# Designs tried in a protein design chat: VH-VL binders against q9nrl2r1430to1533. Part 284

Target 1, 104 residues: q9nrl2r1430to1533
Amino acid sequence: GGVHELSAFEQLVVELVRHDDSWPFLKLVSKIQVPDYYDIIKKPIALNIIREKVNKCEYKLASEFIDDIELMFSNCFEYNPRNTSEAKAGTRLQAFFHIQAQKL
Short names: E, the ipSAE of ESMFold2; O, the ipSAE of OpenDDE; V2, 0.75 times the mean of E and O plus 0.25 times the DockQ between their complexes.

## First folded at step 21 (VH-VL)

Design m3f (framework fv_erenumab)
Fold by ESMFold2-Fast, scan of step 21:
Structure m3f (fold): chain C 104 residues (1-104), chain A 121 residues (1-121), chain B 110 residues (1-110)
Amino acid sequence: as target 1 above (104 residues)
Amino acid sequence: QVQLVESGGGVVQPGRSLRLSCAASGFTFSSYAMQWVRQAPGKGLEWVAVISYSGKDKYSVDSVKGRFTISRDNSKNTLFLQMNSLRAEDTAVYYCARKPSYSRATYFDPWGQGTTVTVSS
Amino acid sequence: QSVLTQPPSVSAAPGQKVTISCSGSSSNIGNEFVSWYQQLPGTAPKLLIYENNKRPSGIPDRFSGSKSGTSTTLGITGLQTGDEADYYCATWDDSLDAYVFGGGTKLTVL
């Protein structure tokens, strides 16, 4: 991508970060806070990492950006049982993402 | 009924060692991360250490790092805290507690009744 | 001192309501789930509130939690003499990479 695509990715990440349901996704899960996390999740990612990749122009295709966002949600649903606050937040934020991503 | 019972506390001189145990019953012990919390006489609560369900990942607060080691034996439903090089500041009631296995969830339920460690010369 | 600040004591009469405050920062309460614990004299702590405002089974609805910005409060209505205890707020601190507890608040039912 070009400047146009980078602006679109940055705007979408900002909207995700500002969403009420972003709290499980803002930063990488601490290995001390959740000691089992990295035994289960092999490709950890979070919105701060994705935002940094956008700012460093590491996404060449919109599909690469979308894949990282979807990996973030996939990790959430793999680790967290469906009745948890994290999984419910993830479900709502993913739906919001799918609506906003139509602009990409 | 879900229950945690601590044991192994006592009175020891500075520089000595103690090993605390926490016996779990009424739940699948091997499915939960476990924690140690302490409380000095007349003071508040202080988190000490956490261990993953498998025992592979362990973390202790800086004030006890290198001296205290958390471990577990899932075949015996027992959590341990090995305390070496004890100091007067380690005098406290030590509680074990269960941790939820969720991303970013931070709470302690249930708690054991506690075991008292007194370090005095 | 504790990184989470609680008043050392609060008092109220039976049947009244009381609130216990807990103040932190953006690295702890502002960014993480908060829990509250009750410690009756001579006993182990007991979970009252988790994830800011949820109650474990067996905790009556007269106990409630709320979080706003970098502060949280525990509310107790219909106060009973059996509520005399020390109350602790607790949360994760991102900067310390550790669980932190407030200094505790002694509730007296006068």
Scores: ipSAE 0.630, ipTM 0.864, lowest interface PAE 1.3, mean pLDDT 91

Design m3g (framework fv_erenumab)
Fold by ESMFold2-Fast, scan of step 21:
Structure m3g (fold): chain C 104 residues (1-104), chain A 121 residues (1-121), chain B 110 residues (1-110)
Amino acid sequence: as target 1 above (104 residues)
Amino acid sequence: QVQLVESGGGVVQPGRSLRLSCAASGFTFSSYAMTWVRQAPGKGLEWVAVISYSGKDKYSVDSVKGRFTISRDNSKNTLFLQMNSLRAEDTAVYYCARKPSYSRATYFDPWGQGTTVTVSS
Amino acid sequence: QSVLTQPPSVSAAPGQKVTISCSGSSSNIGNEFVSWYQQLPGTAPKLLIYENNKRPSGIPDRFSGSKSGTSTTLGITGLQTGDEADYYCATWDDSLDAYVFGGGTKLTVL
């Protein structure tokens, strides 16, 4: 709890945002850009929403923060076939996240 | 071979209606989102409308909203654009094009040859 | 006026190389994939480049794409008279919530 967790969450989100493979995850998917996305994905989330939750102190436990990041990756793999640029970026970013999350 | 063929264009007076068709062949039509893009004489390309692979989700550019309706019949491999209350500004070649349904990428491939709509008095 | 800015025309001789620029903003090119289309006179647009730098099957490697910051360029080497066409960049714009095209560049091969 407390201050150290908030700074750790913020630092990790900043590292994810800066990663070359973050582009599919920066913002919520537009329903016009991807018309069928919200028919398939029932709990949409993105790094900008997760960062906002960190800034508003909505994560009380590291597990809650990790669950939201994992939901983001789960949504990516649910919607995008394995051989797409999005799924490949998600695979690499998730691996990076798992290494960094060991510090939480 | 993957192919899209548009039809239904013509010369109409302002306020009239036209329905454009786009016949798809050579791919699983029901697996792709589809789009309409238009090009006014001597001008560039302008996106008009997009439809999901199922036909459930439909979106259009603000300038045609409420007047144009995109639809599809997956059993006939055909995409439609119903154009009501046509204006002189709608004069253009109308292209249908295929969009990857699973991708955020903003590319369209292939494109049809286009059908010409002229709105004049 | 287009939200993506291209030069209206470029010219070069056969065998030369050209680059066509396309400038946008952080709401479009800065964080989205870019595509390029070729439109030969009297024909439909044809996809040349997708996802910034990838070529569809059948597009020769003389055509290349690159993206840096809020700008993208189409490179064409070994120019041929058959390359005379209008070239359009295109992407998604997050702020407009719409697909956007550049104003087009007319390539003339002398």
Scores: ipSAE 0.640, ipTM 0.860, lowest interface PAE 1.1, mean pLDDT 91

Design m3h (framework fv_erenumab)
Fold by ESMFold2-Fast, scan of step 21:
Structure m3h (fold): chain C 104 residues (1-104), chain A 121 residues (1-121), chain B 110 residues (1-110)
Amino acid sequence: as target 1 above (104 residues)
Amino acid sequence: QVQLVESGGGVVQPGRSLRLSCAASGFTFSSYAMHWVRQAPGKGLEWVAAISYSGKDKYSVDSVKGRFTISRDNSKNTLFLQMNSLRAEDTAVYYCARKPSYSRATYFDPWGQGTTVTVSS
Amino acid sequence: QSVLTQPPSVSAAPGQKVTISCSGSSSNIGNEFVSWYQQLPGTAPKLLIYENNKRPSGIPDRFSGSKSGTSTTLGITGLQTGDEADYYCATWDDSLDAYVFGGGTKLTVL
């Protein structure tokens, strides 16, 4: 990908980080806090890792960036029951992402 | 009724070993990560160790690493803490506790009644 | 020493209201859910408040929690003699990668 795409990725990640519903996604889930997490979730990811990948120009295609964001939401819904604060935040943030991703 | 009952505490001399047990009932034990939290006499609470629902992943506070081992037997609904090379500073009431399986949960509910470990010379 | 700071004691009469404070930092209370535990003499801790302001089933509404910035408070109204206990705030610390507990506050009811 081009410089334009990288700038768009950075802008989108910043918008996600600033969103009120980003709290479950800002950093990787701690193994000590949630020992179960890594038994269930095979490909952990979080906004801080995605942002670092953007900054290091590791996304060559918009689809790769979108896949990582979608993986993050998929992990949330796989681990957390639908009625949890985490799952509710994830649902709202994912909807926001889908609107913003139209700019990519 | 969801319940946790600890046992195995006692009075031992430094360098000895104890094995604590926590019997769980009233919930699907095999679906939850389990924790040990201790409280020294007249002091606050300190997290000690945690184990995943499967028993595959185990974590402990640095001060007990290499001495304490957490384990579980899901067929018996029982959590264990093997405590080796006990020190005076390990003297505490030891509680087993459950934490909900949510990715950002920070709270414990329920707690067991606790079992007292006294390490004295 | 404790990462979360609580007053060592508070006192009030039956029927009164009391507030117990707990101060932390951006790496713990500022970023994470906070819980409160009640410990009656000689008993195990009991969850009073979770996720800043939610009560478990069986906890009366006279117990409340709130969080603002890097501090949290436990409110108790209509104090009863049976509320005499130690109260602990607790959360997760992102920087330490650890559970952290306040030093505890002893509530004395006259």
Scores: ipSAE 0.708, ipTM 0.893, lowest interface PAE 0.9, mean pLDDT 92

Design m3i (framework fv_erenumab)
Fold by ESMFold2-Fast, scan of step 21:
Order: sequence, then C-alpha cells, then structure tokens
Structure m3i (fold): chain C 104 residues (1-104), chain A 121 residues (1-121), chain B 110 residues (1-110)
Amino acid sequence: as target 1 above (104 residues)
Amino acid sequence: QVQLVESGGGVVQPGRSLRLSCAASGFTFSSYAMHWVRQAPGKGLEWVALISYSGKDKYSVDSVKGRFTISRDNSKNTLFLQMNSLRAEDTAVYYCARKPSYSRATYFDPWGQGTTVTVSS
Amino acid sequence: QSVLTQPPSVSAAPGQKVTISCSGSSSNIGNEFVSWYQQLPGTAPKLLIYENNKRPSGIPDRFSGSKSGTSTTLGITGLQTGDEADYYCATWDDSLDAYVFGGGTKLTVL
C-alpha cells in the first residue's frame, strides 16, 4: 500500500478509539489484573498496538489491517461471556467497524 | 450455594509464621482467580494478593512481597496465604474473595467471613 | 493513605437520601469500572454495585451508582436504620498494577 491507504487506516483507528464502546480495546489486558487471560488468548492485540503498526507503516494491504481489528474482536468474544459489558461493547463497536471499513 | 470460609488466623509474635486457608464450595473453583484482602483494626480495606485459576501466576502488594506467598490446591478447592516474618502492621482480618473471570471485571463476589491475625509481643 | 478519596462520614435521617462520593484519577476511576461494598459492623464486605451502576441480585433499587470523569458516587434513597455501615469504593489502578479501595465512609442514620 501507499500513503492513501495508510491515511485511511489512521482515520478509521482514530474513529474506533473515539467511539464510546472502545474502552475494552484501548490497551492490552494487564497480566496482573487478569492473569488467566493469556492462558486462553494466544494472540493478544489492542487499538494502541494497531495504531502503532499503522504509524510504522507495517500494514501493506487493507486485508492485513482488517485482520488485526477482527482478531481484536475475536479475542473479546472468546474470553468474555456474551452477557458481559465487554462482549456487548465489542458487538456494537464491531458493527460500527464493519460500516466504516466499507470505505477501505 | 457459593461459599468461601477462611481459617488459620491467630495470635503470634513478630517474626513468626502463619498459614491461612480458604475453603471454597458451590462453584468451579479451578475456573476463577482468587484474592486476599485485609483490614487492620478500625481501618479500611487493602488488597494483598491474587492467584490465577491454574496457580501459575501470583501477584502481591509490595509491602508483603517476599514475606507472603499465595497458593492454591484446585483438587481440594482451597486457597492459601503463607505469611512469614510477620510484623505488627500485618495485624488485620484477612478475607478471601473471588473475582469474575472477565477481561475488565474489577469487583469481588463472594467474600469469606474473614479470619483474624494479631501480631503482638 | 488511600489512592481513592471518600469523605470519612455522612449522616441523614430515616427515609432521607444520601450520596457518598469517591474521587480518583485517570489511572483508576477515569479508565476502569468501579464497584461499591457495604460492610455492616462485625461482618465481611458485601458487593453492592459493580461496573459503575449495576446491582447484584438481592440488592434493592434504592442503591445506585454513577460515574463521571475521575469520580463516582453511591446513592442511597429511603434510608433505613439497617443501612448503618461503612461503604467502600474500589477499582483497578493501571499505574500501580493493583486493586485499590477508598478509605471508607461511615454512614450514620439518626
């Protein structure tokens, strides 16, 4: 990809970070706060990591960027039961992402 | 009926050791991280230590690090706190508590009734 | 010293409403869920509010929680003599990597 694609990724990440439902996804789960998380989740990721990868031009294709965002949601639904605030926030934010990602 | 019952408290002299136990019943103990929280006489609550559901990861507040060791026996549904080199400032009621296994959950439910540790000369 | 600041005491008459505040920072309340605990004299703490404003089963709706910025409040309406207790707020602090409790507020029902 080029500058155009990287700008689009940055804009989308900023929109996700600003969304009311981004709170479970802003940074990695603490190993001290939730030590069991990393026994279940083998590929942890969060918006701060994805934003850093965008800024370092590590995404060459839109599919690579989308895969990281989808991994983030997949991890949320794998660890958190469906009736938790985290899972509900993830469901709403993922729907928002799918609408915004159509412009990529 | 989900329950936690602490035992092992007592009166000891400074420098001695005590081992606290917390017996769990009514839930799948091996699926939950567990905590110890203490309360000095007439004072507020202070988080002490936690242990992951497998027992592999353990963390404690700096004031007890190197002296207290948290452990668990999932086959016996029991949580432990080994307290070495006890100090007068460790005098407190010690509660065990369960934390829900969710990535951002920050609350304790249920709590045990507590066991009293008094460190005095 | 507590990382979360609560008033040491509050009092009101039976049937009245009271609010207990808990103030923190962006590393704790501003960034994390808050829970509240009731401790009756001589008993263990009991979960009253979790995830800022949710009640466990068995907790009456006259207890409520709210969060704004780096502060949270516990509201109690229709005060009863049986509500005399110490109340604690609690959350996670991501700078300390620790669970933190407020200093506690003693509620007296006159």
Scores: ipSAE 0.543, ipTM 0.854, lowest interface PAE 1.7, mean pLDDT 91

Design m3j (framework fv_erenumab)
Fold by ESMFold2-Fast, scan of step 21:
Structure m3j (fold): chain C 104 residues (1-104), chain A 121 residues (1-121), chain B 110 residues (1-110)
Amino acid sequence: as target 1 above (104 residues)
Amino acid sequence: QVQLVESGGGVVQPGRSLRLSCAASGFTFSSYAMHWVRQAPGKGLEWVATISYSGKDKYSVDSVKGRFTISRDNSKNTLFLQMNSLRAEDTAVYYCARKPSYSRATYFDPWGQGTTVTVSS
Amino acid sequence: QSVLTQPPSVSAAPGQKVTISCSGSSSNIGNEFVSWYQQLPGTAPKLLIYENNKRPSGIPDRFSGSKSGTSTTLGITGLQTGDEADYYCATWDDSLDAYVFGGGTKLTVL
């Protein structure tokens, strides 16, 4: 994609990072903090990684950017039961993302 | 009833070895990461080591790295801590504790009753 | 030294209320869930509070937790002689990549 598309991706990632429910998604999960995470989740991702990919122009299509954000939420719901604070934050942040992604 | 019972502590001279065991019951042991936490006499709590539910991922505090090895046998519902080259500074009550499943919550529940390790000349 | 700072002791009479503070930084309490543990003399630690303010089954509602910025507090109301114990805060430190515990607070109920 073009410069306009990359700017839109950066703006959306900044909005996600600033959201109150972004805390489970800001950085990759620590192996010491959650030692079984990487046994269950085979494609780990977080907002800091997605933002770096945007800044390095690694997304060729808007669909690739959207796929990485959706992978992030999918990982959250696969690892964390529905009643956890992480899953609840993920549900609210994903809804916010779907509204903002209309701008893409 | 969810229960953890430690054993294997004792009095030993510096440079010797001990192997601690933690017997788990009342829950699916193979589904939980586990911890060892210690407490020196009159002091606070110190995390020692953790192990993933499968046993393949192991992490320990730097002061025991190369001397202590955490392991588990899921078929026997038992957690182990192999302690080699023991030092006076390792004198403590050693607790096993369960990590809550599927959460970034970094808390310990339940705890075992502890087993005492005394390293003295 | 402890990464998390607690007062070494607090005291109060039966029926009173106390708060025990725990101070950290943006790399631990500021960014992570906090838990609190009670250790009665000669016993193992027992979880009182997890995820800042939640109680496990079996913990009375007179125990409460709160977090503000880089600090957390354990509140105990209606003090009983059986509450005399050491209390520890604990969390994760994302800069150290490690579990951290406070130095402990001895509660005396006179």
Scores: ipSAE 0.628, ipTM 0.861, lowest interface PAE 1.3, mean pLDDT 91

Design m3k (framework fv_erenumab)
Fold by ESMFold2-Fast, scan of step 21:
Formats: structure tokens, sequence, C-alpha cells
Structure m3k (fold): chain C 104 residues (1-104), chain A 121 residues (1-121), chain B 110 residues (1-110)
């Protein structure tokens, strides 16, 4: 907990947002763009929601922050077949996250 | 052979109604979201409406909300567009089109040949 | 007011190369996949390019797509008279929560 950890979360989420492979994760998936998404994905999440939670101090433990990021990737891999551009972006961004998260 | 065939267009007076149909063949219709796109004479393409694979989620552009209703009958492999309170600005060729599942990709393939709706006095 | 800007027309001779531009913003082309459609006179649109640079089966490799930042281009090499058509770019707009098309570009092969 504490201010130092919240600053670390903000720094990491900003780095994720700026990454070239963040495009599938920036905002919640639109029902108009992908109408069957919410029939398959039961706990939707995106970087804008995670960033809002960081800014509102809703993460009490580093594990809670990490769980939300991992949920985001898990949703990507559950919905998108392995050979899609979304799944490939998710794989690369998740690897980047794992390297950065070692500091948490 | 994947195919979409529209029908139901015609010439109608302002304030009247038309129902467009799109018959699908050669693919599992019930697995795809379907769209209507229109093109006014000499103008570009304009997205009109979409419906999810099950028919549960429906969306339309603001200019037709409350007047146009999109629906589908998966047992008959048919997509519909009910157009009420037609206006001169609704004059266009109406295309049905398929969108791929499992993607945020914004592309349509195949397209039907189109059906012409003319709203005139 | 079209959200995606294309030149209204472009022309070139048979066998030449042509590039058609499509400019948008961070809410559309900058964050989303782009597709291109060919509409021959009197016909329905046909998918030419999807996911920025991929070709459907049956589309020759003389057609290519590329995306950079908030803009995309359609390239056509070895122009043929049968390429005379209207060309449209299309994408999703995050701010409008809608599919958007460019205004279209008329290609004339003279």
Amino acid sequence: as target 1 above (104 residues)
Amino acid sequence: QVQLVESGGGVVQPGRSLRLSCAASGFTFSSYAMHWVRQAPGKGLEWVAMISYSGKDKYSVDSVKGRFTISRDNSKNTLFLQMNSLRAEDTAVYYCARKPSYSRATYFDPWGQGTTVTVSS
Amino acid sequence: QSVLTQPPSVSAAPGQKVTISCSGSSSNIGNEFVSWYQQLPGTAPKLLIYENNKRPSGIPDRFSGSKSGTSTTLGITGLQTGDEADYYCATWDDSLDAYVFGGGTKLTVL
C-alpha cells in the first residue's frame, strides 16, 4: 500500500498505454463494434478503467492491480483466436508488463 | 458460394413504409453480425444499422433511430430492415453486408448487390 | 463533413502507379484497423484491403495498403482500365461509436 505504490501503478499504466501494442486494451470493447463480445467475456476491463481505479486509490494491494491487468489479457486470449492481431498484440504487451511488474 | 441478395426496394411517397430483406446463403448466418449500409445517388457510403448474431443487440445511426428497425430470422437465413416514416433523404441504394466475428476489425465482406429505395412525391 | 478525408479524384495512365490517401484522427485511423473498398460503376462495393494491409483471396498484389499514424494509403501499380472505380477507406471511430467511410476517390485511367 501507500503513495509510493500508487505512483508505481500510475507509471506502469502510462507505459502500457504508450506501448504500440496497447490498441486492443485502451477502452472497453464496444457492443456495436464487437456485438458478441459480452456474451463470452463476463468481467470486461480496459486500461482506461484500470487507470481510473489507480487515480481513485481503489487498489489496496499490488496483487489487486496485477490481477486486473492479467484479467485484461485473459479476456483478450479467451475471445480472440491465437492467430489474430489482437491476440498477438496481447502476447507482446503481456510480456512487456511481466518485465515491468517485477519492480512491484 | 457465399452470397447476400437484397430485395424489397421501390418508389414510395414521403411518410410511407418499406421492408427490405437480405437472403443469405453459403455460410452459417447465425454466427455473424449483419449490417445495412446505404448510398445516396452520387454520394458516398453511410453505415445505417447493425444486428448481433443472435438478434439481441441492435444499433442504428441517429438519423434513422425510431424510424428504422433492424431484425433477423436465423431459421430462414434472412436479415430485415423495416423503414417507417420515410423521408427524401432516405433515398439510396441499401446494401446488406457481413462483418467477421472474433475481431475489432472494421471490414465488411461479402456485400449484397443492393436494393434501390426512392422516396419521392 | 466527412470524418475521413480522401481526395475527390485521381488520374493516371495505364501501367502507371497511383496512391490514394485517407486522413483521419486518433479516434479512428490512429487506433483502429482500416479497410478499403472498390466500387466499379453500377456495382456494389467490394472489399479490397482489410486490417490495414491484408488482401482477400482474389485481389491481386498490385493493390496494397499501408497505415502511418492517423493516415492510410491505398497503392495501385500497373494500372488497368478496369481499375476505373470509386475507392473508399473505412474504419471504426471510437468517439462517435460508429463505422465511418471516407468521402470516396474517383480513379480515372486515361
Scores: ipSAE 0.474, ipTM 0.830, lowest interface PAE 2.0, mean pLDDT 90

Design m3l (framework fv_erenumab; at its last look DockQ between E and O 0.79; V2 from the best seeds 0.73)
Fold by ESMFold2-Fast, scan of step 21:
Structure m3l (fold): chain C 104 residues (1-104), chain A 121 residues (1-121), chain B 110 residues (1-110)
Amino acid sequence: as target 1 above (104 residues)
Amino acid sequence: QVQLVESGGGVVQPGRSLRLSCAASGFTFSSYAMHWVRQAPGKGLEWVAVISYSGKDTYSVDSVKGRFTISRDNSKNTLFLQMNSLRAEDTAVYYCARKPSYSRATYFDPWGQGTTVTVSS
Amino acid sequence: QSVLTQPPSVSAAPGQKVTISCSGSSSNIGNEFVSWYQQLPGTAPKLLIYENNKRPSGIPDRFSGSKSGTSTTLGITGLQTGDEADYYCATWDDSLDAYVFGGGTKLTVL
């Protein structure tokens, strides 16, 4: 735990946000844009929410941070068919995350 | 082939009502959110309303909120727009349109052929 | 007024090429996919381009789309008389929480 891990989380979130494949994940899906999203996805999350949680020191363990990032990808693959641009971006960004997360 | 066919337009006086219908075929209607988009004479396109797969969640733009109600009957593959308290500024061709159910999709395909609503005295 | 700005008209001769611009902001084109629609006189809009630069089945490759920053462009090469139409860009606006369309560009082929 502690300050060292939170600094590492912030660095990783910044790297994810700057990645070309982050676009499906930067912000929560609008219920007006996609009215069925929240009927299918019960635990919505996005990089802006995760970053806010990091800044508020809400992650006590690295596993909690990793779980939220993995939830974000899981939601993407649950809602979006595999052949969509969203799912393809999610697959590439998740692979990037797994490489970076080795540093945690 | 996926198709949308609209009906129900006409000429009405201000304050009256019309109900538009959009008959869908060639795809699983109950798996798509559906939209209404209108176009005033000589003007551009304006998004009007959306309805979820089941029909339980709807949204309409502020200019028609409280007057227009979007609904659907999945057993009949039909989308509706109930238009009450019509105003001259509601005069337009009304299109129904499908949007892919992807989390970031922003495009409409297919579109219906449109049905004309003219509100005049 | 239109949130997405397009030139009101563009014209060219058969066989030439034209580009139609569409300018927005960071709340729309800057962070969302863009689509383009062709509307022939008296007909419904038809999808030409989706997700910035992809063509649906049946749209010839002389139609192309591109996006840079907060602007997008529709390109038409080998212009044909049947291309005479109104063209609209469209996207989602995060600030308005709404789908938005450009004001439209009338293409004349003379």
Scores: ipSAE 0.766, ipTM 0.910, lowest interface PAE 0.8, mean pLDDT 93
Fold by ESMFold2, look of step 22:
Structure m3l (fold): chain C 104 residues (1-104), chain A 121 residues (1-121), chain B 110 residues (1-110)
Amino acid sequence: as target 1 above (104 residues)
Amino acid sequence: QVQLVESGGGVVQPGRSLRLSCAASGFTFSSYAMHWVRQAPGKGLEWVAVISYSGKDTYSVDSVKGRFTISRDNSKNTLFLQMNSLRAEDTAVYYCARKPSYSRATYFDPWGQGTTVTVSS
Amino acid sequence: QSVLTQPPSVSAAPGQKVTISCSGSSSNIGNEFVSWYQQLPGTAPKLLIYENNKRPSGIPDRFSGSKSGTSTTLGITGLQTGDEADYYCATWDDSLDAYVFGGGTKLTVL
């Protein structure tokens, strides 16, 4: 909790958004584009939502922030078969996240 | 062999109704979102409607909203398009198509052979 | 008029190479996967290219796709008379909240 942690969360979200493999995660999946998504994924989350939660100081513990990021990847792997471009992007971005989270 | 076969097309007057069917075989129908795409004579392709694999969620383009209803019966491997209040502009070949179920898939494979709907007086 | 712009027609001789362009915007091609369809005369569309540049099984490697910015290109080498068809690009458009197809390109093989 505190201002330093919120600045670190914002910095990490910015780094995730700037990563080349962020494209599946920038915003929530469209129900019209993928009408079955929300039958399968019950706790949807995306980088724009996480960034808004950081801006509103909704994360009280670092673990809550980390959990939302990991939920984002878990949703991707649950919905998308491993051979898809989305799952491959998720694997690479998650690896990047794990490295960056250690540095915080 | 994966196959989609449309039926129910015909010639009708404006304001009348038609119900199109699409019989699916060779794949697990209940695992895929299904679509209708149409092609007016001498024109390009226009996406019309989608239904989720369970049938719970449906969406259609504004030009047919309130007039066309997409539905499915997963026990019979059949997709439907109920077309009410038909207009001359609805004249087209209607194709059913399968879309792969992942986040950004924007392709259709396979397509049916199509069924022709002609709306004229 | 489609939000995806294709030339109305292209032509080339058997054995030659042709490209078909498809121009869109950041609300579609710029941020979404593109697919291409071949529609032989009197038949249904058939998937030719998906995810910008991938070929489904059974499509020979003389068909290729590419994407740069808000534009995509279908390439066909070693043209055959059987390639004479209409070709459509397609993608999702986030602003329209709909799937969109280009207007189509008629390929004539002379």
Scores: ipSAE 0.601, ipTM 0.853, lowest interface PAE 1.2, mean pLDDT 91
Fold by OpenDDE, look of step 22:
Structure m3l (fold): chain C 104 residues (1-104), chain A 121 residues (1-121), chain B 110 residues (1-110)
Amino acid sequence: as target 1 above (104 residues)
Amino acid sequence: QVQLVESGGGVVQPGRSLRLSCAASGFTFSSYAMHWVRQAPGKGLEWVAVISYSGKDTYSVDSVKGRFTISRDNSKNTLFLQMNSLRAEDTAVYYCARKPSYSRATYFDPWGQGTTVTVSS
Amino acid sequence: QSVLTQPPSVSAAPGQKVTISCSGSSSNIGNEFVSWYQQLPGTAPKLLIYENNKRPSGIPDRFSGSKSGTSTTLGITGLQTGDEADYYCATWDDSLDAYVFGGGTKLTVL
């Protein structure tokens, strides 16, 4: 917990960002690029937002951090069909996350 | 066969208005975001505007904001571009184009044949 | 002037291979999928490559796309006279919050 847990969150975010399949998740989707995105996704989130929350110590529990990461993936799978590159990348990154999250 | 057909182009004086149309067929029009892209004579391609599948969300390049309005009628499978206060620099072939994916993939397919807009004194 | 930089022109003889480069930055090509378009004289653009290296149905495999870092390349093998056209790269730019195109490359078949 405490400082060690915060460090673990920071490290995990760094690892997610560095992953080859992180590209759909690095930042929030542009309203212009995908004009209907926010009509469908009501709780948008991205790795840069999660990183900021970690830096601001907004996660008091590991479960809160995990929930945001899972929300990020959930949004991806809700919006993107299974056969899209985004969904495939999300599937791989989520699997990676689940392995890493066991260390929390 | 997926097809887009533009119309409404013409020759107008500066300050005048034109309304372009794009008739879509061969696909579920209401499921796709649609775009306008223009090409000035002898120049490259320039993105102009986008409209979401429902028509609720619209965006355009800064140079046409306040002057151009993108809209659609899904019941008629038609995309529109209302162009007001036209300027000489708006002279171009205007293409309607479909974004074939709901994802963040950024490509257009297909394109219409284009309609020519000429703004001159 | 274009956000994406292409050579103004390239040329080669029939049967040869040509490559067309498209150079951007981390705010566009570096982080987004790239597409390529062929525009034959007097016609509308036609999609050749999407998502960096995928070909739509009907596009022969002598057309290829590749991406590395902040640059992308269109490859054309077995050049034919009918390939003479303008070619454009395109992608999304995060900093401009807009779709962007290269300046176009005129391919001449000698």
Scores: ipSAE 0.829, ipTM 0.934, lowest interface PAE 0.6, mean pLDDT 96
ESMFold2 (binder alone), look of step 22: mean pLDDT 94; pTM 0.953

Design m3m (framework fv_erenumab)
Fold by ESMFold2-Fast, scan of step 21:
Formats: structure tokens, sequence, C-alpha cells
Structure m3m (fold): chain C 104 residues (1-104), chain A 121 residues (1-121), chain B 110 residues (1-110)
């Protein structure tokens, strides 16, 4: 990717961060807060890590960016039961992401 | 149905050791991370330690690190806190508590009734 | 010095309403769920409110929670003598990498 693609990824990440349902995804889960998390989730990721990758020009294709966002949601649904506030927030934010990603 | 029962508290002199136990019943103990929280006489609550459901990963706050060790025996549904080199400032009621295994859960339920540790001459 | 600030005491008459505040920062209440605990004299803490405003089974609806920005409040309506207790807010602090409790508020029913 180019400058325009990096700007688009940055704009989308900012929109995700500002969304009311972003709270489960802003930072990596702490191993101290949830010591079992990393026994189940082998590829942890969060919006702050994705934003850093955008800023460091690590996404060469839009599909790579989309894959990292989808991994973030997949981790949420794998760790959290469907009826949790985390899973419900993830479902709503993922739907918002799919609408915004159509612009990429 | 769901219960936590602590034991092992007592009165000890500074520098001595105690081992606290927390017996769990009414839920799948091996599926939950477990916590110790203490409360000094007339003071507020202070989080002390956590252990993963497998027992592989543990953490204790800096004030007790190197002196206290959290452990568990899933075959006996029992949580432990080994307290070495006890100090007067460790005098407290010690509660075991369960936290839901959700990625952002910040609440404890249930709590045990507590066991009292008094470190005095 | 508590990371979460509560008033040390609050008092009201039976049947009245009280609110207990808990103030934090963006590293804790601003980013995390908050829970509230009731501790009757000589007893263990009991969960009253979780995830800012939800009640566990068995907690009457006269207890309520709310969160706005970096602060949260516990509301108690229809105050009863049996409500005399210490009340604690609690959350996770991502800067300290620790669970934190407020200093506690002693409620007296006059």
Amino acid sequence: as target 1 above (104 residues)
Amino acid sequence: QVQLVESGGGVVQPGRSLRLSCAASGFTFSSYAMHWVRQAPGKGLEWVAVISYSGKDEYSVDSVKGRFTISRDNSKNTLFLQMNSLRAEDTAVYYCARKPSYSRATYFDPWGQGTTVTVSS
Amino acid sequence: QSVLTQPPSVSAAPGQKVTISCSGSSSNIGNEFVSWYQQLPGTAPKLLIYENNKRPSGIPDRFSGSKSGTSTTLGITGLQTGDEADYYCATWDDSLDAYVFGGGTKLTVL
C-alpha cells in the first residue's frame, strides 16, 4: 500500500476506536487480569496493535488489514460465551466494520 | 449451591508462616481463575493474588511477592495461599473469590466468608 | 491515597434515597466495567452491581448503578436499617495492571 490506503486504514481504525462497542478491543487483554486468556487465544490482537501496524506501513494489502480486524473479532467470540457483554459488543462492532470496510 | 470456604488462619508471630485453604463446591472449580483479596482491620479491600484455572500462571501484588505463593489442587477443588515471612502489615481477613472467565470481567462472585490472620508478638 | 475516590461516609433516614460516588480516571473507570460490593459488619463483601448497572439474582431493584465518563454512582432508594454497611466500588486499572477498590463509604441510617 500507498499513502491513500494508509489514510483509509487509519480513518477506519479511528472510527472503530470511537465506536461505543470498542471497549473490549482497545488494548490487549492483560495476562494478570485474565491469566487464562493466552492459553486459549494463540494469536492475540487489539485495535492499538492494528493501529501501530498501520502507522508502521506493515499492511501491504487491504486483505491483510481486514484479516487482522477479523482475527480480533474471532478471538472475542472464541473466548467469550455468546451471552456476554463482550460478545454482544463484538457482534455490533463487527457489523459496523463490515459496512465501513465496503469503502476499502 | 456455589460456595467458597476458607480455613487456616490464626495468630502467628512475625517471620512465621501460614497456609490458607479455600474449599470450593457447587461449580466446576477447574474452569475458573481464583483470587485472594484481603482486608486489614478497619480498612478497605486489597487485591492480593490470582491463579489461572490450570494453575500454570499466577500473579501476586508487589507487597507480598516473594513471600506469598498462590497455588491450587483441582483434583481436590482447593485453592491455597502459602504465606511466608509474615509481617504485622499482613494482619487481615483473607477472602478467596471467583471471577467469571470473560475477557473484560472485573467483578468477584462468590466470595468466601474469610479467614483471619493476625501477625503479632 | 486511593486510585478510586469515594466519600468516607454518607447518612440518611429510613425511606430516603442516597447516592454514593466513585471517581477514577481513563485508565480504570473510563475504560473498564465497574462493580459495587456491600459489606455488612462482620461479613464478607457481597456483589451488588456488576458491569456498571446490572444486578445479580437476589439483589433488589432499589439498588442501582450508573457510569458516566470516569465516574460511577451507586443509588439506594427506600433506605432500610439493614443497609448500614460499607460500600466499595471496584474495577481494573490498565496503567497499574491491577484490580483496584475504592476506599469505601460507610453508610449510616439515622
Scores: ipSAE 0.734, ipTM 0.895, lowest interface PAE 0.8, mean pLDDT 92

